# Ledger of designs, part 17: VHH binders against TRIO and F-actin-binding protein (TRIOBP)

Target 1, 110 residues: TRIO and F-actin-binding protein (TRIOBP), of Homo sapiens (Human) (q9h2d6r1778to1887)
Amino acid sequence: LNFKKGWMSILDEPGEPPSPSLTTTSTSQWKKHWFVLTDSSLKYYRDSTAEEADELDGEIDLRSCTDVTEYAVQRNYGFQIHTKDAVYTLSAMTSGIRRNWIEALRKTVR
Below, E stands for the ipSAE of ESMFold2; O stands for the ipSAE of OpenDDE; V2 stands for 0.75 times the mean of E and O plus 0.25 times the DockQ between their complexes.

## First folded at step 20 (VHH; framework vhh_gefurulimab)

Design t3 (from s61 with R99T K100S S104K E105P L107A E108S Y109E; at its last look DockQ between E and O 0.29; V2 from the best seeds 0.00; counts 0 for: pae E 16.2 > 2)
Fold by ESMFold2, look of step 20:
Structure t3 (fold): chain B 110 residues (1-110), chain A 123 residues (1-123)
Amino acid sequence: as target 1 above (110 residues)
Amino acid sequence: EVQLVESGGGLVKPGGSLRLSCAASGRTFSSYAAAWFRQAPGKEREFVSAIYSGGSTTYADSVKGRFTISRDNAKNSLYLQMNSLRAEDTAVYYCARDTSVTGKPYASEYDYWGQGTLVTVSS
């Protein structure tokens, strides 16, 4: 059962609290993926062919999701998925796409 | 700190079955992607299968339909059920856990590795 699919970008490094070993500024980069929302997770793949082969690039466990909020990024429409383990930063090409994804994610978290 | 210990390897005839286990100490498997890789003598380590934090799975084409990855969070253990084994499946099998949430089927994306368990498939 899939509720929603589409292209978005995700920030390569999820947000975490500072570590004692952090001595230099890290530069994160955006990676484009094919995102697939299911009843319990947000899966992402290189493309729809990888989805058909079930060859995941990654997965966000929505069962541990605590919040989904808009987040300002440059030139795109960003939002964050907050989970128990990490904060994921995504971006959509339009504000309408972002709104629809946030709505769908919030319904899944219930 | 994480330590991974594989077990269940051995000698098996072609067409046979074997179940590998990987026990973890320290952090649990459930929060990160976990995977099996294998390395035949004289070859590079290659991806076999992964299970992701939400429970979905991915397989290399060469093992699809024959191998099944699973996880037991209560025992903090990862498993690989191998059926219809072939001579080309002969390798040392490693379990691994990544340090990122992006989880990719490349060995460079995994920071914690076991010592390996040998699987030999021969007649």
Scores: ipSAE 0.000, ipTM 0.182, lowest interface PAE 16.2, mean pLDDT 76
Fold by OpenDDE, look of step 20:
Structure t3 (fold): chain B 110 residues (1-110), chain A 123 residues (1-123)
Amino acid sequence: as target 1 above (110 residues)
Amino acid sequence: EVQLVESGGGLVKPGGSLRLSCAASGRTFSSYAAAWFRQAPGKEREFVSAIYSGGSTTYADSVKGRFTISRDNAKNSLYLQMNSLRAEDTAVYYCARDTSVTGKPYASEYDYWGQGTLVTVSS
């Protein structure tokens, strides 16, 4: 019914399996986005206004999601979404927020 | 630095099909957002389709249901299957790749571009 929404950051260094290292390269950057979880995808926008305008910044196809795991990061509370094509590294502001997102995302794991 | 080379363009009749290819050097398309754009004579370059690193795809309304974007990681290639082609699909088609994972339907957001391949739909 209602989609889970909220602010998180995504590490701008898409990784292919296996999971990327904890080492951040000079090209990697954390980028804050407004995330919207649907039944089949995790979409992210610049902000909620961009969502309303359907100005999509990116989308993770959760139909190919194989795992969602906590992931230690230097900044905030990290976790990873594992798909057949890539591993995405995200971070939440609090441990509680991370937990809620992981729980929600794991419901989409096939 | 990434180089993109499109191919597969040509002349086709309305209702016909065509498959465009884009061969990339360097990092694979699977790691980044990639897209197809097109520019018709006398018109601005417009978004056609994108595929995100996670595999999700998006399409312009004008091509939904007719075009399919895909990639082959082993070949480091991007494809655009175009079916039910129309005269208004006539354009130079460009392959583009982002340097980030985000990907947007805006040309200004893509850093690497191919030279383009011409698609002409005419009876």
Scores: ipSAE 0.012, ipTM 0.296, lowest interface PAE 9.1, mean pLDDT 87
ESMFold2 (binder alone), look of step 20: mean pLDDT 79; pTM 0.802

Design t4 (from s51 with T52Y T99S K100A V101L S104R E105S E108S Y109D F110Y; at its last look DockQ between E and O 0.05; V2 from the best seeds 0.00; counts 0 for: pae E 15.3 > 2, placed apart)
Fold by OpenDDE, look of step 20:
Structure t4 (fold): chain B 110 residues (1-110), chain A 123 residues (1-123)
Amino acid sequence: as target 1 above (110 residues)
Amino acid sequence: EVQLVESGGGLVKPGGSLRLSCAASGFTFSSYAAAWFRQAPGKEREFVSAIYSGGSTTYADSVKGRFTISRDNAKNSLYLQMNSLRAEDTAVYYCARDSALTGRSYLSDYDYWGQGTLVTVSS
Protein backbone atom coordinates (compact mmCIF):
# COMPACT_ATOMS: atom_id res chain seq x y z
CA LEU B 1 0.00 0.00 0.00
CA ASN B 2 1.45 3.31 -1.13
CA PHE B 3 0.36 6.42 0.68
CA LYS B 4 2.33 9.14 -0.98
CA LYS B 5 4.70 9.61 -3.86
CA GLY B 6 6.70 12.54 -5.10
CA TRP B 7 9.99 14.18 -5.80
CA MET B 8 12.29 15.26 -3.03
CA SER B 9 15.98 15.44 -2.40
CA ILE B 10 17.99 13.54 0.12
CA LEU B 11 21.30 14.55 1.56
CA ASP B 12 23.64 11.77 0.61
CA GLU B 13 25.72 11.43 3.72
CA PRO B 14 25.86 9.21 6.74
CA GLY B 15 23.57 10.43 9.45
CA GLU B 16 23.69 8.94 12.90
CA PRO B 17 21.79 9.80 16.00
CA PRO B 18 22.08 11.68 18.24
CA SER B 19 24.42 14.15 16.55
CA PRO B 20 23.22 14.82 13.02
CA SER B 21 24.70 18.31 13.18
CA LEU B 22 28.19 16.81 13.24
CA THR B 23 27.92 15.38 9.76
CA THR B 24 30.68 16.36 7.37
CA THR B 25 29.86 18.59 4.43
CA SER B 26 32.79 17.49 2.31
CA THR B 27 31.08 14.27 1.24
CA SER B 28 27.52 15.56 1.34
CA GLN B 29 25.49 15.97 -1.82
CA TRP B 30 21.84 16.64 -2.42
CA LYS B 31 20.35 14.06 -4.71
CA LYS B 32 16.90 14.22 -6.22
CA HIS B 33 14.84 11.06 -5.99
CA TRP B 34 11.34 9.77 -6.50
CA PHE B 35 10.02 8.87 -3.06
CA VAL B 36 7.38 6.29 -2.24
CA LEU B 37 5.86 6.04 1.21
CA THR B 38 4.39 2.76 2.40
CA ASP B 39 3.20 1.54 5.78
CA SER B 40 6.64 0.55 6.90
CA SER B 41 9.17 2.28 4.70
CA LEU B 42 10.12 5.26 2.63
CA LYS B 43 11.64 4.05 -0.59
CA TYR B 44 13.34 6.18 -3.16
CA TYR B 45 14.18 5.68 -6.78
CA ARG B 46 15.82 7.51 -9.61
CA ASP B 47 12.36 8.07 -11.09
CA SER B 48 8.94 6.50 -11.43
CA THR B 49 10.17 4.18 -14.15
CA ALA B 50 12.77 2.84 -11.76
CA GLU B 51 10.00 2.32 -9.23
CA GLU B 52 8.06 0.22 -11.71
CA ALA B 53 11.17 -1.78 -12.42
CA ASP B 54 11.84 -2.20 -8.70
CA GLU B 55 15.24 -0.56 -9.10
CA LEU B 56 15.56 0.74 -5.59
CA ASP B 57 18.18 3.37 -4.79
CA GLY B 58 17.49 3.37 -1.09
CA GLU B 59 15.04 2.74 1.67
CA ILE B 60 14.33 4.14 5.10
CA ASP B 61 12.84 1.63 7.50
CA LEU B 62 10.12 3.58 9.23
CA ARG B 63 9.42 0.81 11.70
CA SER B 64 12.24 2.27 13.74
CA CYS B 65 11.26 5.88 13.13
CA THR B 66 11.25 7.89 16.34
CA ASP B 67 10.62 11.40 15.04
CA VAL B 68 10.16 13.57 11.99
CA THR B 69 11.11 17.20 12.33
CA GLU B 70 11.58 20.33 10.30
CA TYR B 71 15.20 21.07 9.69
CA ALA B 72 16.91 24.16 8.34
CA VAL B 73 18.86 23.50 5.18
CA GLN B 74 20.38 25.69 2.53
CA ARG B 75 18.55 23.85 -0.20
CA ASN B 76 14.79 24.34 -0.27
CA TYR B 77 12.68 23.16 2.69
CA GLY B 78 14.38 20.60 4.85
CA PHE B 79 13.28 18.01 7.35
CA GLN B 80 14.77 14.99 9.08
CA ILE B 81 13.60 11.46 9.66
CA HIS B 82 14.98 10.10 12.88
CA THR B 83 15.39 6.37 13.31
CA LYS B 84 17.14 4.35 15.95
CA ASP B 85 20.03 3.73 13.58
CA ALA B 86 20.30 6.88 11.52
CA VAL B 87 19.03 10.35 10.74
CA TYR B 88 18.04 11.16 7.20
CA THR B 89 17.95 14.70 5.90
CA LEU B 90 15.52 15.47 3.12
CA SER B 91 14.24 18.57 1.38
CA ALA B 92 11.09 19.47 -0.47
CA MET B 93 10.66 22.14 -3.12
CA THR B 94 7.98 24.03 -1.23
CA SER B 95 6.94 24.55 2.33
CA GLY B 96 3.61 22.97 1.57
CA ILE B 97 5.15 19.85 0.14
CA ARG B 98 7.39 19.56 3.19
CA ARG B 99 4.39 19.89 5.46
CA ASN B 100 2.51 17.17 3.62
CA TRP B 101 5.45 14.78 3.78
CA ILE B 102 6.10 15.44 7.44
CA GLU B 103 2.46 14.82 8.27
CA ALA B 104 2.42 11.61 6.28
CA LEU B 105 5.63 10.34 7.82
CA ARG B 106 4.61 11.18 11.36
CA LYS B 107 1.76 8.74 11.01
CA THR B 108 4.40 6.00 10.91
CA VAL B 109 6.20 7.11 14.05
CA ARG B 110 6.17 4.39 16.67
CA GLU A 1 20.66 -12.35 17.73
CA VAL A 2 21.92 -11.07 14.41
CA GLN A 3 24.87 -12.93 12.98
CA LEU A 4 26.74 -13.00 9.69
CA VAL A 5 29.18 -15.75 8.79
CA GLU A 6 31.34 -15.62 5.68
CA SER A 7 32.84 -18.60 3.94
CA GLY A 8 34.44 -19.57 0.68
CA GLY A 9 37.73 -17.79 0.94
CA GLY A 10 40.97 -19.41 -0.09
CA LEU A 11 43.98 -19.35 -2.34
CA VAL A 12 43.40 -18.86 -6.04
CA LYS A 13 45.55 -18.14 -9.09
CA PRO A 14 45.32 -14.86 -10.96
CA GLY A 15 42.53 -15.09 -13.48
CA GLY A 16 40.74 -17.63 -11.36
CA SER A 17 37.33 -17.53 -9.78
CA LEU A 18 35.96 -17.81 -6.29
CA ARG A 19 32.51 -17.63 -4.75
CA LEU A 20 32.04 -16.23 -1.29
CA SER A 21 29.03 -16.93 0.86
CA CYS A 22 27.54 -15.07 3.78
CA ALA A 23 24.97 -16.83 5.92
CA ALA A 24 22.68 -14.60 7.91
CA SER A 25 20.74 -15.40 11.03
CA GLY A 26 18.54 -13.32 13.27
CA PHE A 27 17.23 -11.25 10.37
CA THR A 28 16.11 -11.57 6.77
CA PHE A 29 18.50 -10.37 4.08
CA SER A 30 15.72 -9.58 1.67
CA SER A 31 14.42 -6.93 4.04
CA TYR A 32 17.73 -5.11 4.11
CA ALA A 33 20.47 -3.86 1.94
CA ALA A 34 23.69 -5.76 2.32
CA ALA A 35 27.23 -5.35 1.12
CA TRP A 36 30.62 -6.87 0.72
CA PHE A 37 33.67 -5.01 1.91
CA ARG A 38 37.30 -6.00 1.83
CA GLN A 39 40.43 -5.07 3.66
CA ALA A 40 43.87 -5.70 2.27
CA PRO A 41 46.92 -5.80 4.49
CA GLY A 42 47.93 -2.32 5.54
CA LYS A 43 44.94 -0.74 3.85
CA GLU A 44 41.60 0.61 4.95
CA ARG A 45 38.46 -1.40 4.60
CA GLU A 46 36.85 -0.58 1.27
CA PHE A 47 33.46 -1.03 -0.33
CA VAL A 48 33.17 -3.81 -2.89
CA SER A 49 29.51 -4.31 -3.71
CA ALA A 50 26.02 -3.88 -2.35
CA ILE A 51 22.58 -5.25 -3.03
CA TYR A 52 19.46 -3.33 -2.11
CA SER A 53 16.37 -4.83 -0.59
CA GLY A 54 14.73 -4.48 -3.99
CA GLY A 55 17.51 -6.39 -5.64
CA SER A 56 19.40 -3.60 -7.34
CA THR A 57 23.16 -3.81 -7.15
CA THR A 58 26.15 -1.52 -7.08
CA TYR A 59 29.84 -2.16 -7.46
CA ALA A 60 33.09 -0.44 -6.82
CA ASP A 61 34.76 0.57 -10.05
CA SER A 62 37.64 -1.75 -9.33
CA VAL A 63 35.42 -4.84 -9.45
CA LYS A 64 32.80 -3.91 -12.04
CA GLY A 65 32.45 -6.53 -14.70
CA ARG A 66 34.30 -9.10 -12.61
CA PHE A 67 32.30 -9.49 -9.43
CA THR A 68 28.63 -10.26 -8.98
CA ILE A 69 26.67 -9.86 -5.78
CA SER A 70 23.54 -11.92 -5.29
CA ARG A 71 21.14 -13.11 -2.66
CA ASP A 72 19.30 -16.35 -2.01
CA ASN A 73 16.22 -15.58 0.01
CA ALA A 74 15.44 -19.20 0.69
CA LYS A 75 18.84 -19.73 2.23
CA ASN A 76 18.99 -16.25 3.71
CA SER A 77 22.44 -15.91 2.24
CA LEU A 78 24.50 -13.35 0.39
CA TYR A 79 27.03 -14.26 -2.28
CA LEU A 80 29.92 -12.70 -4.10
CA GLN A 81 30.96 -14.34 -7.32
CA MET A 82 34.47 -13.21 -8.10
CA ASN A 83 35.83 -13.81 -11.58
CA SER A 84 39.05 -12.77 -13.26
CA LEU A 85 40.70 -12.37 -9.92
CA ARG A 86 43.79 -10.21 -9.59
CA ALA A 87 46.56 -9.97 -7.05
CA GLU A 88 45.13 -6.67 -5.83
CA ASP A 89 41.91 -8.48 -4.91
CA THR A 90 43.77 -10.16 -2.08
CA ALA A 91 42.03 -9.20 1.14
CA VAL A 92 39.80 -10.29 3.95
CA TYR A 93 36.27 -10.05 2.66
CA TYR A 94 33.45 -9.06 4.97
CA CYS A 95 29.73 -9.14 4.56
CA ALA A 96 27.67 -6.54 6.34
CA ARG A 97 24.07 -5.59 6.93
CA ASP A 98 23.11 -2.09 5.90
CA SER A 99 20.83 -0.72 8.57
CA ALA A 100 20.34 2.45 6.56
CA LEU A 101 19.23 0.40 3.55
CA THR A 102 21.23 2.59 1.20
CA GLY A 103 23.89 0.26 -0.11
CA ARG A 104 26.45 3.02 0.19
CA SER A 105 30.12 2.82 0.96
CA TYR A 106 29.90 4.48 4.36
CA LEU A 107 30.97 2.09 7.07
CA SER A 108 28.65 3.73 9.55
CA ASP A 109 25.64 2.55 7.54
CA TYR A 110 26.40 -1.03 8.47
CA ASP A 111 25.48 -2.32 11.89
CA TYR A 112 26.45 -5.97 11.69
CA TRP A 113 29.54 -7.55 10.21
CA GLY A 114 30.89 -11.01 9.70
CA GLN A 115 34.30 -12.02 10.90
CA GLY A 116 35.58 -12.14 7.36
CA THR A 117 37.03 -14.70 4.99
CA LEU A 118 40.48 -14.45 3.50
CA VAL A 119 40.95 -14.39 -0.25
CA THR A 120 44.49 -14.71 -1.51
CA VAL A 121 45.23 -14.29 -5.19
CA SER A 122 48.75 -15.40 -5.96
CA SER A 123 50.64 -17.20 -8.65
Scores: ipSAE 0.005, ipTM 0.287, lowest interface PAE 10.8, mean pLDDT 89
Fold by ESMFold2, look of step 20:
Structure t4 (fold): chain B 110 residues (1-110), chain A 123 residues (1-123)
Amino acid sequence: as target 1 above (110 residues)
Amino acid sequence: EVQLVESGGGLVKPGGSLRLSCAASGFTFSSYAAAWFRQAPGKEREFVSAIYSGGSTTYADSVKGRFTISRDNAKNSLYLQMNSLRAEDTAVYYCARDSALTGRSYLSDYDYWGQGTLVTVSS
């Protein structure tokens, strides 16, 4: 059962990426993924074709999610998902997309 | 050569409708997410709507319920149906292709842009 889908970027390492450029063709700490929200997890895939094939790039267990908050990043609309195991830093293309994702994710916080 | 060409802009009265088109060429359109952005006079360019290769859509809250994004992969075309137009929708509307690159500003996530088409909503 899928509740929301969309493109966002996730930080591969904790913290903010060093000196982002206008364009990068080399190593970057931000990775773009196709995110799919379910009732228990936020799954992410290379693209929607990978989603159809169930070829996960990663998964955030929302059952242990404790908080979802805005987080300042350069030029993007960042937020963090706090779980018992890890803190995930994501960014959305617009403030509206960020708001919609935070709202949806917060419904899973008990 | 990658090209995105918008059309369908014009002058309409409040409450009216317009349909914008974006003709894509020089790449495999069906493999890419595509989006509409707009820029009003004196304002920064802002996101309007996106449609992904799997068919999922997103909308800015200000246009949700009034605008509908769609694509026709056989015609390499992206569309924006704009209904119930308001003066605040006056802007140049841009078609953009999503980039395969991440780790940069949210605007640089789109690597190719059209020239824009002007939409004016006025009495």
Scores: ipSAE 0.000, ipTM 0.127, lowest interface PAE 15.3, mean pLDDT 76
ESMFold2 (binder alone), look of step 20: mean pLDDT 84; pTM 0.850

Design t5 (from s51 with T58Y V101G T102S E105P E108S Y109E F110Y; at its last look DockQ between E and O 0.03; V2 from the best seeds 0.00; counts 0 for: pae E 18.7 > 2, placed apart)
Fold by OpenDDE, look of step 20:
Structure t5 (fold): chain B 110 residues (1-110), chain A 123 residues (1-123)
Amino acid sequence: as target 1 above (110 residues)
Amino acid sequence: EVQLVESGGGLVKPGGSLRLSCAASGFTFSSYAAAWFRQAPGKEREFVSAITSGGSTYYADSVKGRFTISRDNAKNSLYLQMNSLRAEDTAVYYCARDTKGSGSPYLSEYDYWGQGTLVTVSS
């Protein structure tokens, strides 16, 4: 099994998953991570070295994924992962990369 | 009656590891989001990590790459694996239930709390 991996950014919003800030008064911001798609989850790390060391920054359980859609964002090429728990907003550097990630993630939609 | 009971706290040296446990009773843990919070002396209680009802996991920036939250549904328990511990990790660690299942960092979303377990990181 070959996992899809690559750099993307995830939007961190105050009081909202996927990446809660230490304080609830922080502003939303984009955070770059190394993403790894498995058959049941989207994991993200600081970088590929962190992946090798199994130092996880976060994980989106895709078993409850209901949809993956393009989403207009100011930063690069955005899309959203819709799950039971929340909607996660991500962005890829190119339209092609976004397309590839969306296609890969949609295979996990139930 | 809903109860959360933390355990596993103790004294550890910087760079060391510790695993905290939280045993839940009176409810099914997997039906809720659960989180770890911590409170250092003289500081406010702060978010550490959460696991949603759907199984997604989130971490405070200060513990990313070092802490891992997990759940054992069979044991109705929550865990926090803490590696590469630092002095600033010293705090009472609390387990809490989020009724919304989202794993929010907001204290107000949590309706039940454990009594806490003390983690002291010191050389």
Scores: ipSAE 0.214, ipTM 0.629, lowest interface PAE 1.8, mean pLDDT 91
Fold by ESMFold2, look of step 20:
Structure t5 (fold): chain B 110 residues (1-110), chain A 123 residues (1-123)
Amino acid sequence: as target 1 above (110 residues)
Amino acid sequence: EVQLVESGGGLVKPGGSLRLSCAASGFTFSSYAAAWFRQAPGKEREFVSAITSGGSTYYADSVKGRFTISRDNAKNSLYLQMNSLRAEDTAVYYCARDTKGSGSPYLSEYDYWGQGTLVTVSS
């Protein structure tokens, strides 16, 4: 069940939710991946050939997803996927792509 | 017969400017989104910019602030103003028509393509 596929960029390490005493020094970098949405996860691959071979670069478990929201980033059209374990920050190339991804991901929110 | 014909490519020094044109024929241009893509030697064709029928514009990160897409529906023409050109902008630039009208960056959503116009940024 592959609901949606496309190119986006993701920060290479998920962020933790902020706390009142948290200070962070950012070492994360944006990395471009081929993203594939299923009903339980958002998987990402180096390209569509890696997808066909099931050679994952990473996976976001949507079973624990609590929210998907637009998020201001210095790279165009950012949004965040909030899960129980981590916060993932993604960037879409256009506002239309961001909107379409947020809509699709929000259907998986429990 | 749907046709898209690019022009305006050429050789330019870094920091220079070019304006690309795409002449559309054989369809109602004003009803469609249109886009520019580019392909450097040995690389995948990549999204540059799109404009919807309603005039909303989209840009790849690498060109934002330097390139401006526009359209003239009375002339059935799509334009790309390229400023502050860099060696990395060297590529064949393609004009494309969007099947869905949303200005998608995905190649599979474009049904007609031009032959391309070469932009070389060197020296």
Scores: ipSAE 0.000, ipTM 0.085, lowest interface PAE 18.7, mean pLDDT 78
ESMFold2 (binder alone), look of step 20: mean pLDDT 87; pTM 0.880

Design t6 (from p4 with F27R; at its last look DockQ between E and O 0.79; V2 from the best seeds 0.00; counts 0 for: pae E 7.1 > 2)
Fold by OpenDDE, look of step 20:
Structure t6 (fold): chain B 110 residues (1-110), chain A 123 residues (1-123)
Amino acid sequence: as target 1 above (110 residues)
Amino acid sequence: EVQLVESGGGLVKPGGSLRLSCAASGRTFSSYAAAWFRQAPGKEREFVSAITSGGSTTYADSVKGRFTISRDNAKNSLYLQMNSLRAEDTAVYYCARDTRGSGSPWLEYYDYWGQGTLVTVSS
């Protein structure tokens, strides 16, 4: 198995509070992670050492992936993974890297 | 957090030489591979050369025999000696760290990058 790996950033959307106030100023933050694409999931870690130690920070189940699209973001080159449960916003350092990831992820779309 | 700072860029004549330096912050530089990349106007950033923590080196075909990558772990520094420079070598040169230690030619394997230093080769 030759998995695609590499650094990207994921947009961490703030959760909706149970009792949101009109003064709530939640801001999304970009978080850099080491991503590993498998046949059924996109896993991400703090770094490659964390990967080796199986210290997972997060995982996107690609079995429910419905689409992967380019997405304009302020930081670098964005794209989104659409699943049945959520939309994940990621960013690659270059257009070429984004293209490669989108291509790889689209192969998992069923 | 790691910072990489390139220096040594400038204007040179074809056939000339230039030596780039990259200063790394922290004390972990020697444990990782490091590489030089470059980006010409309107082009994708491309691999130039890499050196592992053990000192093994790799070069892009376009620079083999002309460029030499080296490192000084005591100074946390990376160098690129560029000889026989050509107009097509004109680019912003970046140093980067490969935390996997292999010195990969792939951009996405590098976690920290410098801001770059401009090298212009022109008559």
Scores: ipSAE 0.688, ipTM 0.842, lowest interface PAE 0.7, mean pLDDT 92
Fold by ESMFold2, look of step 20:
Structure t6 (fold): chain B 110 residues (1-110), chain A 123 residues (1-123)
Amino acid sequence: as target 1 above (110 residues)
Amino acid sequence: EVQLVESGGGLVKPGGSLRLSCAASGRTFSSYAAAWFRQAPGKEREFVSAITSGGSTTYADSVKGRFTISRDNAKNSLYLQMNSLRAEDTAVYYCARDTRGSGSPWLEYYDYWGQGTLVTVSS
């Protein structure tokens, strides 16, 4: 099975899926998490200790994923995971980390 | 919050030496593994060396025998002694903290990074 783990940051709220009914929100903040890719989801935790205890901070259901794309963000290397329910904006410390995550995510959704 | 600040970079001739320092702030530095990574222009960031909280060290093959990592937990500091420098060692050098404590060579295991210090090896 395809597993990948590592630190990334995620905006603290999912963005609106592409649609004409966009609602404006307050300022977003990046939250650092320990991300764990599984067969069907991207789970994230406060740290690896929380992972061992299965104390999730959140989960992105990749079974509903429609697209994974690079996305410009201010200080790191951003990308988005588009799902039926929401758009998640993540960032990686380097472009290589971003590329590796996008490749792993695309393989998982296939 | 944890802050990591590198220093000691500069211009040096091939065969020369530099000593890099990384000052850590916040909680006790001694609980974590720490590492040096480097990034040459246009290249991916790569592992240089790591040291565990217990003092065990690991080196990339390209620097083994020339570089020495050390730490001083009383000063919350990490060091990299760089000897016999080569043009290929030219890079921005980053200090990083490993939250799993093992000193992994994988970039993804490091949650805090310094801003880097430039080392240029040139005639």
Scores: ipSAE 0.015, ipTM 0.484, lowest interface PAE 7.1, mean pLDDT 82
ESMFold2 (binder alone), look of step 20: mean pLDDT 81; pTM 0.832

## First folded at step 21 (VHH)

Design u1 (from t6 with A34M R100K G101P S102G G103S S104P P105E; framework vhh_gefurulimab; at its last look DockQ between E and O 0.04; V2 from the best seeds 0.00; counts 0 for: pae E 20.0 > 2, framework grips, placed apart)
Fold by OpenDDE, look of step 21:
Structure u1 (fold): chain B 110 residues (1-110), chain A 123 residues (1-123)
Amino acid sequence: as target 1 above (110 residues)
Amino acid sequence: EVQLVESGGGLVKPGGSLRLSCAASGRTFSSYAMAWFRQAPGKEREFVSAITSGGSTTYADSVKGRFTISRDNAKNSLYLQMNSLRAEDTAVYYCARDTKPGSPEWLEYYDYWGQGTLVTVSS
């Protein structure tokens, strides 16, 4: 399978695993990762080498995804992945990259 | 973290020439492929040219024969010589670091970008 891959940033709290929430806290910061979209999840790594080594930094279970929406952020082009349990805020470097990721992710919404 | 800073943009007449520069921070410049992209008003960012760490180059069809990409690893610098400029070349030009040089047209494979430099070609 040829999964979609690429660089994006995720909004996360320092020193903790991904902590999705409905609102962004003032303590959150952007972290760049190498993202890999599979049929059931969005995985992210430090880089492609980490992917090859299966050194996972985090994973979003897309089986519970309910929506993917554009989201205004100060840094580049933001969007959010809405799941049953949490909302994840991501950012792409360009509007085109954001559009492509949103399109790819929406295909996983059931 | 790597910073990329473009320069050299400006106003030029059709048929004119311009040379863009990109200054990269850090010590890993020579190990990575680099590329130029551009974004015209109301359009998406598009691939212009790429150069591997070994010096192999690729060009978009729209700029072949007119643009030349080059690099100076000693200066951590990337260049884009633009000749025979056309109105349709008007855009903000971005420098970017490529982490997958075998697929230079994929924007998702670039992990660092500059803020861009504006090139305006007008009579």
Scores: ipSAE 0.773, ipTM 0.880, lowest interface PAE 0.6, mean pLDDT 93
Fold by ESMFold2, look of step 21:
Structure u1 (fold): chain B 110 residues (1-110), chain A 123 residues (1-123)
Amino acid sequence: as target 1 above (110 residues)
Amino acid sequence: EVQLVESGGGLVKPGGSLRLSCAASGRTFSSYAMAWFRQAPGKEREFVSAITSGGSTTYADSVKGRFTISRDNAKNSLYLQMNSLRAEDTAVYYCARDTKPGSPEWLEYYDYWGQGTLVTVSS
């Protein structure tokens, strides 16, 4: 059921709690997660152990996804997932990883 | 929640000019230092210019004399006038706000960022 997995970072948006007392502000921050693409959602976990235990850090509903585009961000290889509910900003460690993720995600867009 | 929206990017020839704008939401725009940063493809985001709440300005050496930062606190707006543009100025330009009034111009101290506006300088 899982079509693609890998490490990426996501920019914290309203609705995700900041890390405990180690965060200095209630601001957008990049957080590294283990991302798992399924047929209807992009789930993300602390690591692959958390994935095995289904201890989800977050989930992006791809059924409401309207567009996936490259986007210049603080990190070198950013892109956005546009949904009816929110716009999610992610970054990949290389341009090839970004390209592969965008291609996989675009296959889910109607 | 603070929202910053950049505009004014586009394609220009070398030697041309552009004016970038950044519209900020929120009641306390006038209390914060504001800055422009830019990021060329494959490079780290770099400082361009900052303006304090008191109106003092600083500029990266690469843009001194060509770029002018300004703010209009009544309109909650930040501006960057870019003159004598060069190919090396091609980048996505970001508006940023410091979390602390009067704080430094370093990247680590800015907690709110816009989505960026693309400036392309090409013949």
Scores: ipSAE 0.000, ipTM 0.063, lowest interface PAE 20.0, mean pLDDT 75
ESMFold2 (binder alone), look of step 21: mean pLDDT 81; pTM 0.828

Design u2 (from t6 with A34M A35G R97A R100K G101P S102G G103S S104P P105E; framework vhh_gefurulimab; at its last look DockQ between E and O 0.14; V2 from the best seeds 0.00; counts 0 for: pae E 9.9 > 2, placed apart)
Fold by ESMFold2, look of step 21:
Structure u2 (fold): chain B 110 residues (1-110), chain A 123 residues (1-123)
Amino acid sequence: as target 1 above (110 residues)
Amino acid sequence: EVQLVESGGGLVKPGGSLRLSCAASGRTFSSYAMGWFRQAPGKEREFVSAITSGGSTTYADSVKGRFTISRDNAKNSLYLQMNSLRAEDTAVYYCAADTKPGSPEWLEYYDYWGQGTLVTVSS
């Protein structure tokens, strides 16, 4: 049911695949969430209590995921989840946490 | 915004002791989860110890029994008492804070970091 859980941050405004850039605009905001990997999606919550209450903050559909790649960000260790409709930019505190998440996500995509 | 400033690093002999301090800015220090991380030359930054706002502590296996984390909310300060130091403890030590609402279940992510204090353990 649940393959991996942990704290990460996500850019609040996902959209069309971004141009490579280390610069963020003043309108882009990093939001910390509790991420939960399932067999078909990456769900995220305010914290683990919200997870237990099923109070979802957001969800990334991994069925349409095409690639998971490292991505340079100003601070922390960033990576992107590429899907058919959107690109999601996340960050982890350490390179080891990023590596572990990328490995887990790649195993859940076909 | 939170500013964190580490101090207390220096050169010590193996078996020696050091006490690191982290001074935090802001009036909400008592609500933060706080942690110590370290980075040796050419290696990834690694977890050392953390303390919740409620005072519960966690230690990496490599330092358990030798290091003690503590906090003084009246002084807005975080401490790391390091005993029985070894050459492999040589690193830049970083103070970190998680200031967002809620209590983190994991110590994998912190929002604010200090610039570090160097600890060198050498004979």
Scores: ipSAE 0.006, ipTM 0.188, lowest interface PAE 9.9, mean pLDDT 77
Fold by OpenDDE, look of step 21:
Structure u2 (fold): chain B 110 residues (1-110), chain A 123 residues (1-123)
Amino acid sequence: as target 1 above (110 residues)
Amino acid sequence: EVQLVESGGGLVKPGGSLRLSCAASGRTFSSYAMGWFRQAPGKEREFVSAITSGGSTTYADSVKGRFTISRDNAKNSLYLQMNSLRAEDTAVYYCAADTKPGSPEWLEYYDYWGQGTLVTVSS
């Protein structure tokens, strides 16, 4: 198994996508995690050691993913994962990294 | 524990160049992923550039084509060559190290930081 892995940040609370503004979410709501993309889910951990120990912090079920879109955020380069249950807002360190993640995630859209 | 010490900051005119250096302590510098960040007054600290232990590099879009990150493992040193400097490049520049074994090239997490060096770009 060769999964896509890397560091990103996620907002603490998933919800409906708000309109982008210059005064977006506080940095106190952003959490850095080690992300692991599988065929059916996006898992995230405290770090790679936590991954090895199977200490999961969270998981997004991609089986219900309907869309993945760029999303303007103050913190680096944002995008959103849209599922039937919720919208998850993430942020990548560079636009290139964001692009790579969006492309990888879109392959899981049903 | 790793100590990082930045140097090379100063006052420069727009369009000018500056080279920052970061000296790292320890004996395993070659295994570290290294990065540069910057923080302007009243703004959040932001990513500038990173280089893996294997030499792969990444840059913020705002500095691509202008800045170059490099390392000299023999000297335990990280560098940032900054060309075509702009007023918006004014900030305190920080050196950062990721000392975790097997760290990937996507480097948002660093466990050691320098005290920073001020770069002021002004006419």
Scores: ipSAE 0.017, ipTM 0.282, lowest interface PAE 7.1, mean pLDDT 86
ESMFold2 (binder alone), look of step 21: mean pLDDT 82; pTM 0.837

